VHH binders against c4kar8. Designs and how they scored, part 23

Target 1, 263 residues: c4kar8
Amino acid sequence: MAELSTPSPASPAPLDGGRGDELEKFTLRGARQILQLLQDLITHRGLITAHTGGGHSFMTAVLKVDEERGRVVLDPSPDPQANRRALAAPRLTCVTQLDGIRIQFPLVGLGEGQDKGRPALFAPLPAEMLRLQRREFYRLQVPLAHELSCLLKAEDLARKPVEVSARVIDIGAGGVAVVVPTGAAEFVIGGTLPACRLALPDGEPIELDLEVRNLNRQTQRNGTEQLRVGLRFAALPRAADTRIQRYIFKTERALNAKARGGL
Below, E stands for the ipSAE of ESMFold2; O stands for the ipSAE of OpenDDE; V2 stands for 0.75 times the mean of E and O plus 0.25 times the DockQ between their complexes.

## First folded at step 1 (VHH)

Design v19 (framework vhh_vobarilizumab_d1)
Fold by ESMFold2-Fast, scan of step 1:
Structure v19 (fold): chain B 263 residues (1-263), chain A 125 residues (1-125)
Amino acid sequence: as target 1 above (263 residues)
Amino acid sequence: EVQLVESGGGLVQPGGSLRLSCAASGFTFSSYAMAWYRQAPGKGRELVAGIYSGGSTSYADSVKGRFTISRDNAKNTLYLQMNSLRPEDTAVYYCARTEVEYTDSSGEYTIFDYWGQGTLVTVSS
């Protein structure tokens, strides 16, 4: 007898690289790192989807970390059936997202009890946590020393073609923010700038199409006005997307190492 | 709530064609890179084709020139047009929401975060 349940609202499927070794570098196994990440989930009141297997899941949250007993305390579901499934499951796969970072971790040995007189679920601290930063949310503030630039192909106020070298102030997987002198070119939100050239510190400039997403006027200390332009990458070849991601990750690691005493 | 639902699989003779569809819901489809993966019996999963939010595409060498990935952002649907099918294309095909990580000397890393239930494609006489 097979029972076909009505499909539940979609829950995030567990992240699966199909290449366990390649996800290893994004896996935290240090006890202090795990404790700090769990504490971040508490501080931000992050909602967690806990997968119990068989297509079942429920919403929970980390209520506290009991460091002395080496366990995490979770908010039970208001649905008693969901709690029973969770307690019967050999493991939970917990998936959440904070500030563009995907976090995934297993919990084994779930139990039930009370925390300060309220129902709670308890589990030993996870031995590992997967931590992946989503492309679309991450913005790297470009170090001034890198002198990153983008040659924009735009139109001037008379609608004549003009090339403007713009300083890149931030960069993410989805686009860049640049600064141009006021009046150097005409920009309209939703407009496309074809065949622009993004100069990264390593290799040839990347040719790409950019879409104008936002505009912001800023007055500098010397009284001159600059225009901050947010630009979305339109069509990115895989190689260009990979080079941009490599620059972002390499630079972020170098900045983190510098902040920790120049490692 | 994120959901990916594949359809269009079936039995086809060698040299035949199939079109797979993936209906996406619960997220801003146009903002995400999408991919098709496959897993043959007894083998690991293989990236077949990817399409970025901007429309650029990538293909595995084994399918290049035979398969075409496309998207319809107005319909929140991902497609895989499969032509000149071979017995070795027999696999369960999965729709996935993916991200490109970074490249180092050991290779390129592609990460996927949402996975469909899959659709079976069998190429045989």
Scores: ipSAE 0.000, ipTM 0.123, lowest interface PAE 12.9, mean pLDDT 76

Design v2 (framework vhh_vobarilizumab_d1)
Fold by ESMFold2-Fast, scan of step 1:
Structure v2 (fold): chain B 263 residues (1-263), chain A 124 residues (1-124)
Amino acid sequence: as target 1 above (263 residues)
Amino acid sequence: EVQLVESGGGLVQPGGSLRLSCAASGFTFSSYAMAWYRQAPGKGRELVAGIYSGGSTSYADSVKGRFTISRDNAKNTLYLQMNSLRPEDTAVYYCARDLEYDFWSGESDYFDYWGQGTLVTVSS
């Protein structure tokens, strides 16, 4: 049957014929590969954004893999409402990164229980996991120490102009993701934010027109809610593009060197 | 009304060249990343080349050094210059708007516009 509601731009659409064929070569379906990747997420203490649909998500992590029972155990949100949304959702879409590689997988049949006397969420092992290694999908996770910011020209809830300094959490060739406190400004998907200013560590701020692509209300591990905004570069001059690519390259190399202990 | 119209496909011998064009209308062309995809018989659609609004480019490994993507914002037109064509380049080539499919940890098919395609056949 036809879908009664269109997927939100903030929610990943299910893999089907349209994009599924293109992504199939990046899809892990082997049980050993899936188990190894989940163990890597545990080892690196990878934070996972779990999307419950409707523009809602929460931060979680894989606590363990129960191979004997074929289950993953997840850290529940301290926000009971986020946990209720997760349990009511037909599927969680889990998104994370390892070494700059995007990892995405579905969890179906979420339940609640305890692990070592602590509250936990559990679900059957995913039958598939995406591992996207293509450069065009790459997003650099911005180090907290860089304090990278973008000055957004937006409107408040009363439709008055407001400037919001937003923290940049990731950056790629096509755009940035930023976080703002919920209620700091009003954003609409498809809306344009003109003359925003992206502050890179080196040089003058880059003036950009940004289009809102994605909105997600994210519950942090501490229970605080923030708004994550995905913004694409609407018209990026070559000089600005070069500076952004140099920042990404330089930061990746520095992070790789640091992770290897100066190797 | 968003519209993408491809042209320039045809029959060419191995080693030959073709230039594809995509005429865009109904949106601010200069503000969008654009891409060329292709679909060979019996295969899924694959990204061939992409160009961001700022002019940076990306290519599939199979076409690097042979194909060049470019844009003319004044004419609202996307181009793909194809040189040293091989039989394996035979496919329907599609123009697409906004190749940043998975960038936002979310998906929107609403922002993916595809043309009808143009057939490229490389054979003797």
Scores: ipSAE 0.000, ipTM 0.128, lowest interface PAE 15.1, mean pLDDT 78

Design v20 (framework vhh_vobarilizumab_d1)
Fold by ESMFold2-Fast, scan of step 1:
Formats: structure tokens, sequence, C-alpha cells
Structure v20 (fold): chain B 263 residues (1-263), chain A 125 residues (1-125)
């Protein structure tokens, strides 16, 4: 057998929902484009959710791009377990937003060390970054001042009905992401939560059926863990869709005006 | 309850064939990208083959032309047909599912959302 297998230290490129050829137009592979985008994340102090697999993630940030050594420097988690999971993972899937645009990229070959005498995580520069500029993929980061919540109708560990008020962290055309205290309710991926109530700042709560799409245990920057639940709008009524889109548009305009005024 | 259950692994001689299956439950299988990963002793996990919800496929260079990934959405099952097996194909093979970016706006993570327990493939005389 003349065929040789050469092990690659790099993990393979991520799979994004079965649209590989269509996602190519949103994929950056130019070295200068990648360096510029990473620098933009530093400049804007962009928080990154780093997914380590198995439903676990932690909050990080790009501290520095070391062009000479071809690597990025990341802020480690204050939770040692989150750092151990990251170092053991074959790759990190890093997700963030810049000007409302979703940015996603893999990091492979994560190591630990020190930068300027402080603990740091290091990884080679990504070979590609995904930048989703379509309006349909837009997620509004909900301002904390809006205190936007969703009352979830779920079950506890004993299969008894419970109501959980969850903070809405992200909202888009297709759904919301919420934060739930660990142990407050049991969620089943693909399960439906009927007659949940989404409270927007203006008007009566919107009654919606929600489908659980993902579950992620995220370690926050203070070292605490929270459960993030991705919820899809099932059978969204036209009136509800109009109100949600109006909220997103109005809030986006206000945030854009504030950002421009800050210069 | 999301479950991915691999089967079809075993001992086979070099040049032989095996077909792996992954039975999926607890999520909308047809909307997810599916993949086979493998991990050999002392090595990291590596992508073997991926299949997108739309049917397009990708393969690692080491298996291209020998392995074929396919899916049956009616049966919620992913397959890997492995031909011309080599000793270096010896590994635990894992099934993985990633969110569909167009369908799911929240958490567009890929390759890591759900993982199976693995099935062992040993290629040896």
Amino acid sequence: as target 1 above (263 residues)
Amino acid sequence: EVQLVESGGGLVQPGGSLRLSCAASGFTFSSYAMAWYRQAPGKGRELVAGIYSGGSTSYADSVKGRFTISRDNAKNTLYLQMNSLRPEDTAVYYCAAGSDAEEYLEFLDSGYDYWGQGTLVTVSS
C-alpha cells in the first residue's frame, strides 16, 4: 500500500446546516481579510461564545493577534473546568456579532501559556471565517434596559408543569435565545413549549408556541454557569410576526443612532 | 431526548468493507447537517465525511474515493459505506449533527451540537 496517511493537527472545517456551497459566498479565506476582521473584533471589544462541543461553551474575547507567530491570543475563562474542556476539544467553534452581522470561525490546536505575565489561551489563526450578512440571519442582541422576558411553560424533573420567566438575550425573525437558571426546568431538544408568553416593552405579551432547538451550558466571565436555550417560533401568527419585526427594527435603529453619536 | 446511536463497527481484514449506521431521534433530522468523525488511539478527533441537509457531501482526502456518506431522512438514519479498508482506518467512529443555518437563526453552531457514543472499527489481519 503506497498510500500514506498524514495526520493533520487541524480539526476539519465546520458544517453549517447543509448549505456548504451557498455559505461559500459568506466565507472569508484571504489572510488579510481574516486579520482585519479579528482586529475589528478587538477594536469593538467583541464578546465571543466559544463552543467546546457536547453542549458546553464559555465567554472569551480576542486579546491580540500575533501575526509574527501566526496565532490569536484569547481571554481564558475564570472557570478552570471550562478551560480544561476547551484544551481537550478537537476544535472551538467561535461565535460573535459585529454590527449585527454573525461572525463564526473555528480555532484548532488550542494551547495555554502567558501573555505579558497573565494567563492566556493561544490558537493558530483560522484559515476561514464565516460572515453572515443576510437579513434573515440577523439576531438583535437585546439591550439589558429593555428587560425583555419570555414566560416558558415547561416541565420539571418530575414531569410536573412549571412556569419559568426567562431573560431574552437574542431575538431574530425565526426565534429567541433565553437564559434559564440550571435546574429550573427540563428541556428536550425538538420538544414544543405551548402557549409561552413573550413580553415586549410595548403592549400585551405575545402568546407563542416555541420549539427547543439547542441547549448550551455557558460559563460566564464571572465564572458562573447558565443554561442558554435556543427557541424557534412555531407557527408564528402574522400579528405577532409584525410586532416582533417592528421591535427589532426600532431597536436596531436606536442602537445604530447611538453608535454613530458616540463617535 | 436527543440520541445518536452508531452501529455496524467490527473487525475486518485489510481490503474489506463495512457499513456504519447512525440512528437519530429527538430532533428534526432532515434539517440538520450530519457528519462522521473518527478518533484513533493517541490522536485527536478528525472529520471523515459530512453530508448537508441539501445532499451535498464532503470527504477527508484520506478516505475520498473509498468511503460514501448517505442519509435516509424517512428513517432518520445516517450511513457510511467504507470500502478498501486499511489498517490506518482503525478508530472509534462517531456520528455528529449540526444546526441548519438557514432554518435555525439561534446558535448556528456546526459539527458539535450532538454526538453519538461511537462504534469501534478495527482493520487487522
Scores: ipSAE 0.005, ipTM 0.198, lowest interface PAE 10.0, mean pLDDT 79

Design v21 (framework vhh_vobarilizumab_d1)
Fold by ESMFold2-Fast, scan of step 1:
Structure v21 (fold): chain B 263 residues (1-263), chain A 124 residues (1-124)
Amino acid sequence: as target 1 above (263 residues)
Amino acid sequence: EVQLVESGGGLVQPGGSLRLSCAASGFTFSSYAMAWYRQAPGKGRELVAGIYSGGSTSYADSVKGRFTISRDNAKNTLYLQMNSLRPEDTAVYYCATEWDSYGLTEDSYAFDIWGQGTLVTVSS
């Protein structure tokens, strides 16, 4: 490994040419469908996380769809540096949610100007939008009260082994997402972390190998930096699979009952 | 494309039985946990029964001993056998599966229900 730091494209890609082929079935390419989905984002006042590459992102929203000029109008960041990064980026990867459905789309050719006398960012309408209605991509958001953790076996800047206790923020059949303080360890996309220990309620930690799939750096509102790490289960024993699935079902049932009220 | 198609609902008298089916397509059915949810008029959705890829099952307390969930991996079909039906079992029943969203993004969102549902009415 030539570098034990976050790779230059640290942001997760919504689609890739080989590994993202299965997501093609959920990719909208019709002009009317794209326009309608963007209008729905405006109607629901959906907040969008715009990834600018290099592990950077900012919060935005679709303010307007200009059908006549074939462009979308976005709310600029109050941080001028975030806007400069966005304008310099070859593309934005926009991620949001609508009625619980994950929406992702690229914007290429971002510009700046004014809309009705107010600062705005402009981009051509995306040629495609991903609308994930796939059960295969389900991840349970882990309640903070559950205090799920995973002990990661990683390397420091000098390639020496270190152990990092990471908080699990989501979990699915194929993996977990965790958060660690920035600088706690070095991660390489595609690298394997052997013999990590996933702590679930009601039992001993599960020992398993994890593959690093994505990395994203975020600055919290309180100024604290954190690194989000997406990890795939490289090999999962049947007993571990059963325990993970049981935890997911039990937690989902409790969350569904609470979320819907009137029970 | 991922599809879940429920069938087998209908009108039944209290104490009667119904068997629901869910035909799954567009994913590796045998690798995923499956579930039945229901939603009664004016109420939220509730998890009724779940079955893991390995065959282990779980049930809501309200249906334990009366309902049986099963799967046929060769036919990509999920079943719910409902016995000793009660008026409070009246609901639209939905088939659901778990997601695998690792590696896509850490901001992945969970879904609970996919199919159109099948109506079960328990009434005299």
Scores: ipSAE 0.000, ipTM 0.118, lowest interface PAE 12.9, mean pLDDT 76

Design v22 (framework vhh_vobarilizumab_d1; at its last look DockQ between E and O 0.03; V2 from the best seeds 0.00; counts 0 for: pae E 19.9 > 2, placed apart)
Fold by ESMFold2, look of step 5:
Structure v22 (fold): chain B 263 residues (1-263), chain A 124 residues (1-124)
Amino acid sequence: as target 1 above (263 residues)
Amino acid sequence: EVQLVESGGGLVQPGGSLRLSCAASGFTFSSYAMAWYRQAPGKGRELVAGIYSGGSTSYADSVKGRFTISRDNAKNTLYLQMNSLRPEDTAVYYCARDSLEYTGDFYESPMDVWGQGTLVTVSS
């Protein structure tokens, strides 16, 4: 299994740990702005990937904001090990998208307790939240009805060729994020998977080369453990790029039309 | 041919009620999200209510609590119960089909099939 992983967001967008000066204009630091953005996440029932370090993450949601006590309340993982990692971590890096806009924020001082008699995780409100509205960071959350898949040509533990059909959860201009069952294949960060096949609704699958950018083990809300693989498009042919952009544009228009209609 | 046929429109007093029906044919009704839209004279079409293949519903703020969308998959029929009608509800109401089959509650595609519309007039 891929042991040496790096943290990954909900999609394979690059993470800049140093934060350039361009990111500062997208960083919210005011208490009122932070409270409003957290409330928006609650209203949209946004799914959050919480990174605990060491290449581990789990899925959660903001249950409420306790403004009087200055706390955010999170849904705990059904996996006790994920909760233990979260409580032991010096910080929890939360990544999500709200209407396709990337949101990232740190939580420190995470504690376990109860909210209205139900188990919950608590943390002070974050001191900052990143809200990236730049187009190059846009990652389309693939609608479940599309059931996009990518056939990965990888290797098993014995270094023998194996094909893995992976569900595509996000797609953007530079790559995809997929999920596979833990142990389905051996992936190496920096490795290239040649001649993979991306299945889009509008025609025959696209043959393309992918580079593994990150691997993260995730515990889903139902307790299932999966491997999230961030993949970059390598040497993308013109025709493939055009089809990917058309899919993103068409789907984005449909999603924007629904958002304007009150959903 | 795929068809949607609305019925049940008419003239009603403010505070009154109407129930719209939409008969669907030529496709697997139960596999599609369906919606009601309306268009007042000189205005664009606006979403009134939607219902997903799994049964989840959504409503425009202006009709929430007054209108109820429902579906009968055995009869291939979409309904809109409209209560506490107001003059601003006067419009041609359209039944519409989502262009994509799906099983979840996430993001919808544009509507690809429309009915002919049924006129609802709310006036004294």
Scores: ipSAE 0.000, ipTM 0.089, lowest interface PAE 19.9, mean pLDDT 77
Fold by OpenDDE, second read of step 2:
Structure v22 (fold): chain B 263 residues (1-263), chain A 124 residues (1-124)
Amino acid sequence: as target 1 above (263 residues)
Amino acid sequence: EVQLVESGGGLVQPGGSLRLSCAASGFTFSSYAMAWYRQAPGKGRELVAGIYSGGSTSYADSVKGRFTISRDNAKNTLYLQMNSLRPEDTAVYYCARDSLEYTGDFYESPMDVWGQGTLVTVSS
């Protein structure tokens, strides 16, 4: 019985890793903002995974923010070896979630001591904290009953042209998110899919060019894997924009009416 | 309960200024990207301005240089300073919260919480 070693959760990528401009929007560097976020973590008793490198991590929490001394107090691991690793690490990468938002921040210069007679880890306040949340355009969640689809002109794994019918899951002025079966086509972030066809309920499909912006593999409840593809409208005719906006408006109105008990 | 409540709307003359506020409750305000939308009569809802979790801002081209979005996390309040108002800015303005769905190394999601809106009328 080969123990399927559950792949160790991949160490979070360093904050400074190469995607500099895009991550800037989500990076807190203001002292007040950092303090507030740390306080929020305390208030919500957010559990933090602290990565020490080499595939090692331990669970901790922010216990206190000492503004006067400019330091954060962490809960030490019950494992003395984990604490030793943490203290020996040049940088501790902390990962947590608050209200479903992933938060990542580095701590450097860790020390051990006591806080009010209890063992604690100490570190200077982080210089930056990352909250990974992206929003460029309003996106309407498409009701399943509308069955919006997009015919994607893509390439398969052999780089042969293929057409993939994709279900649209959200739509906005800037693009759509679709789901496709895993392996149906190969998508490259930054790649353009030309002459795709977006089907709206109100008429003929709209021909448009799409740029791949995001890829996310999702496992459905039934165990089936799907690929979510975030697509930007690379070239949207004005008439198409008007139709899309009309659809969004109409759908929002209907959803709001339903939510108010009117339908 | 998660709630957004807009205030500060009203009648203003062209060229005038107005400041909208949105009070947030029921969630960790500081953790969310926030945005202002507007809806003019007979038109769809459009993004006016957004402020990301890191404090970076984005604006619609139509309001760029005239409007400023800001946030006070200590007060759980979102603001929209509107200067040099035009008749075309007449709309119901909505505060909205961005939800999150993990997509690779980024999160994308539709706006999941909306206020009731506040009316801004720009008229001579």
Scores: ipSAE 0.020, ipTM 0.387, lowest interface PAE 6.1, mean pLDDT 83
Fold by ESMFold2-Fast, scan of step 1:
Parts: sequence; C-alpha cells; structure tokens
Structure v22 (fold): chain B 263 residues (1-263), chain A 124 residues (1-124)
Amino acid sequence: as target 1 above (263 residues)
Amino acid sequence: EVQLVESGGGLVQPGGSLRLSCAASGFTFSSYAMAWYRQAPGKGRELVAGIYSGGSTSYADSVKGRFTISRDNAKNTLYLQMNSLRPEDTAVYYCARDSLEYTGDFYESPMDVWGQGTLVTVSS
C-alpha cells in the first residue's frame, strides 16, 4: 500500500520487534555529533519549522549553540502569538533540511529571554537528532529566485471556484508543499484539486490533479501567518514525473555547486 | 512506556459491524500518523487503513467503502469502524504508530510502535 505503508517494495514486514531500530541508525545521540549538526544548521542558515501542536508551527533558526550552558538559542517569531504557543507547548518538534537531508529534533523546556539585548528563545540541547539519509524523505527546498508556483483550482468560503497562485516551498517525487494566504481558499483534507498547473522554469506548466494531504498554519519569518498545504500528485503522467525529477536533480546540482563557492 | 492498546475485537456474523479502538499513551498522539494493520492465519501483515497527523486517510482496496479510520486527539484514541464484514476480514488487527512526527503530505515512514493486537473473527 502506498500511503503510511513502509517504503519497502513489498507489503509491510511482519512484526518482529526490529522496526523501531530502523531509525536508530539515523539517530545522533553523541554530544559532539549533536553540536556539530546544530553548528552546520547555523553555518548554512537552515530554516527550521518548529511544530507547536494543534496544526501550528512557526519558522525559526538556530542563532547560537551555548555549549557551556548546554542550550540552543533560537530566533523568535515577530508574531507574539506564535511565541506564546511555543512557550506554552510541552515540546517543540523541529524539522529542517540540510542538503536535501531531513533533520528532526525535539526541544523541551523552551524559555524566552535576551541574547545581546535582542529577544531570543532558548532550550536545552536536544538529547537526540534524526538525520534521515533516505531518498524517500528528500524534499528540495525551492529557491525563492525560481519563483516556482502552482496555480490551484480550489473553492472559496462560498464554495465558488477560485484560482490561487501558490508559492511552492518544497518539492519531492510525490508532491509539493505550497503556502497560501489565510482565507485565499478553503481546503479539505482528502479533497482533490483538479487540473492544477505546476510552473517549472523549463517548459510549459504541468497540468495535474493534486490531493490535499496536510494543512498547517505556519507563522513566517516576517510574522505573517500563511497556510501551508501539503499536496500529493494524484495521477502523475510519466512525462510530468520525468520533468519534475529533472528539475529537482538540476536544482540540487546547482545548489551544491553554489555551496562549494562556484556556480 | 509508549503503549498502544487495542480493544473491540470479537466474533461477528458476515454482514455485521465492529468498531475497534486503540488507546495510545506515552507520546504526543496528535503529531503522529497512525495505522491499522491485520494478519490472517498463515499470511503476512497488510495495511488496512492509515490516518496522517493532519487527518488525511488511506485505505486498502479490499476495505475501501466498508471501513472508516478516524482519530480523537483529545482522547488519544484511534478507531476503525468496520461495516459489511466478510469471512476474509478474519484476522488479528494491530494498531501502529508512524516512526516520524509530522509525516503526512506525501511522505511515508515505517511504523515503529505496535499494539498487541485484537482478534476479529467473521463467521456464522
């Protein structure tokens, strides 16, 4: 089965007690490894989605690692409500990406204060971090310069057809995540958006059906709230699949070359 | 102390209905995708239905239209409503937790926490 099944090519493996161990090989628990990964996120200016629960998240970044005090310093949201939700949450789940690799870690005991006179959030260093070096978890973070968009065929609050040009924030083999302004359209989880158009830089827009998989109200770095919509490619033609994979590959190569101080 | 405890299994006649429940504890239930799997005698486990943290669902072709998966995040409980039951639905049903928080969208991850199972027998 495709969704929620293991990505293995056969039916899910029988219960044998070893399933939880599969993530263990991707779990960093060494203090030095955790410190190095957090430092890599700082160096690469990695944007972090911090999930606060209830379908809410906000964009943050690691500003500093204070090894002496055993804590991380995070960039607070300019939206006070997002910060209040974060501080009230018993746990934040932080999700980010470094060179296409999904990185995930928990933060517990979030507090607020100041770092060099500026507002900051801080938390104890995570005891563990996941670094998922698996192809199925790869999502390309779409460069803003590409202005990648998807024209969504949706409905407004009055059930009238509406077209929304949504910015694509990440893309993978199975779908895209887009952001739309709150109130621009109504989305129902499991609903199909027919004949949407994905605009890639190379060639004509790809017409495809998208299934709404996930909805998350995300507070952006500028403090505005956007609705993040996770969209699955329903019936993806082979030619479209090839073009999407080619875009991902070319963009990844260009980003890797740029990171090495080149083009 | 992360636990999934199934209940609601039993003997039912063909055409009947059962509702399975899975009580979750020891983790933030709302942030995980959850699934129901089943295993009939002499067969491997198969995915019956899944529900993402965001609420989107997926069903095996053999049960689509007959079974409904749902969740109550306030009660930390997963449900499977089974209607129009057939003898071929006879199996031990397992509740399972996704290994990653906040999967959904189009990602799939392996299950890492499993309940002990509850037996459903469909016979006359």
Scores: ipSAE 0.166, ipTM 0.557, lowest interface PAE 4.6, mean pLDDT 83
ESMFold2 (binder alone), look of step 5: mean pLDDT 90; pTM 0.904
OpenDDE, look of step 5: ipSAE 0.013; ipTM 0.291

Design v23 (framework vhh_vobarilizumab_d1)
Fold by ESMFold2-Fast, scan of step 1:
Structure v23 (fold): chain B 263 residues (1-263), chain A 124 residues (1-124)
Amino acid sequence: as target 1 above (263 residues)
Amino acid sequence: EVQLVESGGGLVQPGGSLRLSCAASGFTFSSYAMAWYRQAPGKGRELVAGIYSGGSTSYADSVKGRFTISRDNAKNTLYLQMNSLRPEDTAVYYCAAEGYDLTSWDEPSEYDYWGQGTLVTVSS
């Protein structure tokens, strides 16, 4: 089968919250659990990708949980257009991760206001939050210091071959998410990028065939637009799979040791 | 904070029985698969038994028919009833909660949360 029934970690697009029993054991509905998880996102200064629909998203963060009014306060984008898209959307789907575990939640009824005299976005507290503990949903946020890159073989607008060195922002068992400047290349959902090269810190680059699973134009915190491309490993040799899993495992252990003060 | 606290370990004679408990807090216990692992002196960690959220169970061949794993979701507690104990059952027993994707009970790396362990000594 070419089509996956379960969303790939290489495709950071929002998961369908209506998947019933498959996601039920990972869904938090308790008010205290939801408040605690939102507070953990504040404490860890977690960046959130808020999907506004139509392949658009912006980067935000939870600034505050207003328990008295039953609201979350979000950091608005410095790009006014991103904020207008968010306010016009009937629903935001917020995707983030905490300690490598994917967290997803809906926000409905987004409004604009002020927090301490500064612009802010407000929404009612979500009724549910998804915390995915499945290995295939695990996304390691790649430390900036690792400078992980993937050389993509794609085409430009004129259908000419082009090589793009894309920064890997997250990696999982099923693929990677990369960011490229808008207009650097053309990508088609379902298209295959052959013989791409994933550079891991240890050893030679891994040659991989990658399938484009999703495309999302992200407005960064500084107002710059970048294209986020979710890429699935189309045919992963066991040796490559072992190296990727080893990188994920080693990096996760190092991050956990750092959090515990073990170093 | 996620916590798993084991209790019920102790010294018991061969052929005796012992009941271990694991009190869980900081996560939605009823939604998680749970397991008991043990580590004998000079050996690695090995699976004893596992139980899914729905109550389906799995046992290591060495304990099948002697040990029973169970859970009380209302009390957030995991149990291990150990009967017909043998000297080879001497070990530190650990409670573990489901990690990323529990495809194999025998893989310790699939469990994110571990207790501190409780010592079981079977000796005459």
Scores: ipSAE 0.000, ipTM 0.100, lowest interface PAE 18.7, mean pLDDT 79

Design v24 (framework vhh_vobarilizumab_d1)
Fold by ESMFold2-Fast, scan of step 1:
Structure v24 (fold): chain B 263 residues (1-263), chain A 124 residues (1-124)
Amino acid sequence: as target 1 above (263 residues)
Amino acid sequence: EVQLVESGGGLVQPGGSLRLSCAASGFTFSSYAMAWYRQAPGKGRELVAGIYSGGSTSYADSVKGRFTISRDNAKNTLYLQMNSLRPEDTAVYYCAKSFYDETGLYSDEGFDSWGQGTLVTVSS
């Protein structure tokens, strides 16, 4: 049955593909997993946006998980009206991030009281939490030693075709961020760069169509200006997707082993 | 792309004051709640203060009455006025953007949006 609840502003945007069966694979329902995730939110003191419906939300944090009483303790808003809206709401939709991963969970049966003499909001532990590990959201910081590059097919200021070899600074399943010298080419958000070539270690360069998603000008300490360009993969053949994922996995594993003093 | 650049940190004596600034770019600043976090040496990250798009504020108990968060939407700048500073306030202070705008919709822009931080040292 549809219409089990009013649509939440915190719901994924249309066309995300993270709905129905897609969302189920990211849903945590085990009590131990839920308790551990809530405890991780306490440890990281993550900023939580709690949506109360009707376009209203307030900023909160998990203060405590009371496992014995099956409750989570939240930091109340200093705005009394926000707290009144929260207490009157049939449901809170809580949204936050942990280690670059979107976390979303419902709270039902919100109450108010005190914890250790301070005002607090209480709710039963959620029966489920969404941990949205879409591969497109993960970004590997590319080790400088890998010298990863992408040959961009772009235009100069006169709208003439130009090729720019750009250093890849981060990479995910959905795209790359590259650095180019300021003035090397002109980029427009939403523009497509056709037939670019991504050079990964091991194997031939991958030919890709890239969409410009964001631009960031950064002045370095030496006064040198560089342009960071966020590029989305317009479409990936399965073989290219597999090679990119393999590179990300292999590099993460090597970096984690190095951090632990091993390989 | 979302960029947050903190400034205003430094060495200050106990009881002194500092004003931190965060210059924001790459998103519609006025539509998002903003926050200041801090991380002391050897400790985890702590939420210090938050401010909604509409101007309502929230504070950690440890700083309530001493710190004031504010925003200037015309300048895309977030501020933290820190008064009556204590040695325990020594930390790197980070500017942070909330996950969702006022519409509450998921956004790829602004995930993991933290600035580089600015060091505040309170010592004699």
Scores: ipSAE 0.000, ipTM 0.149, lowest interface PAE 12.2, mean pLDDT 76

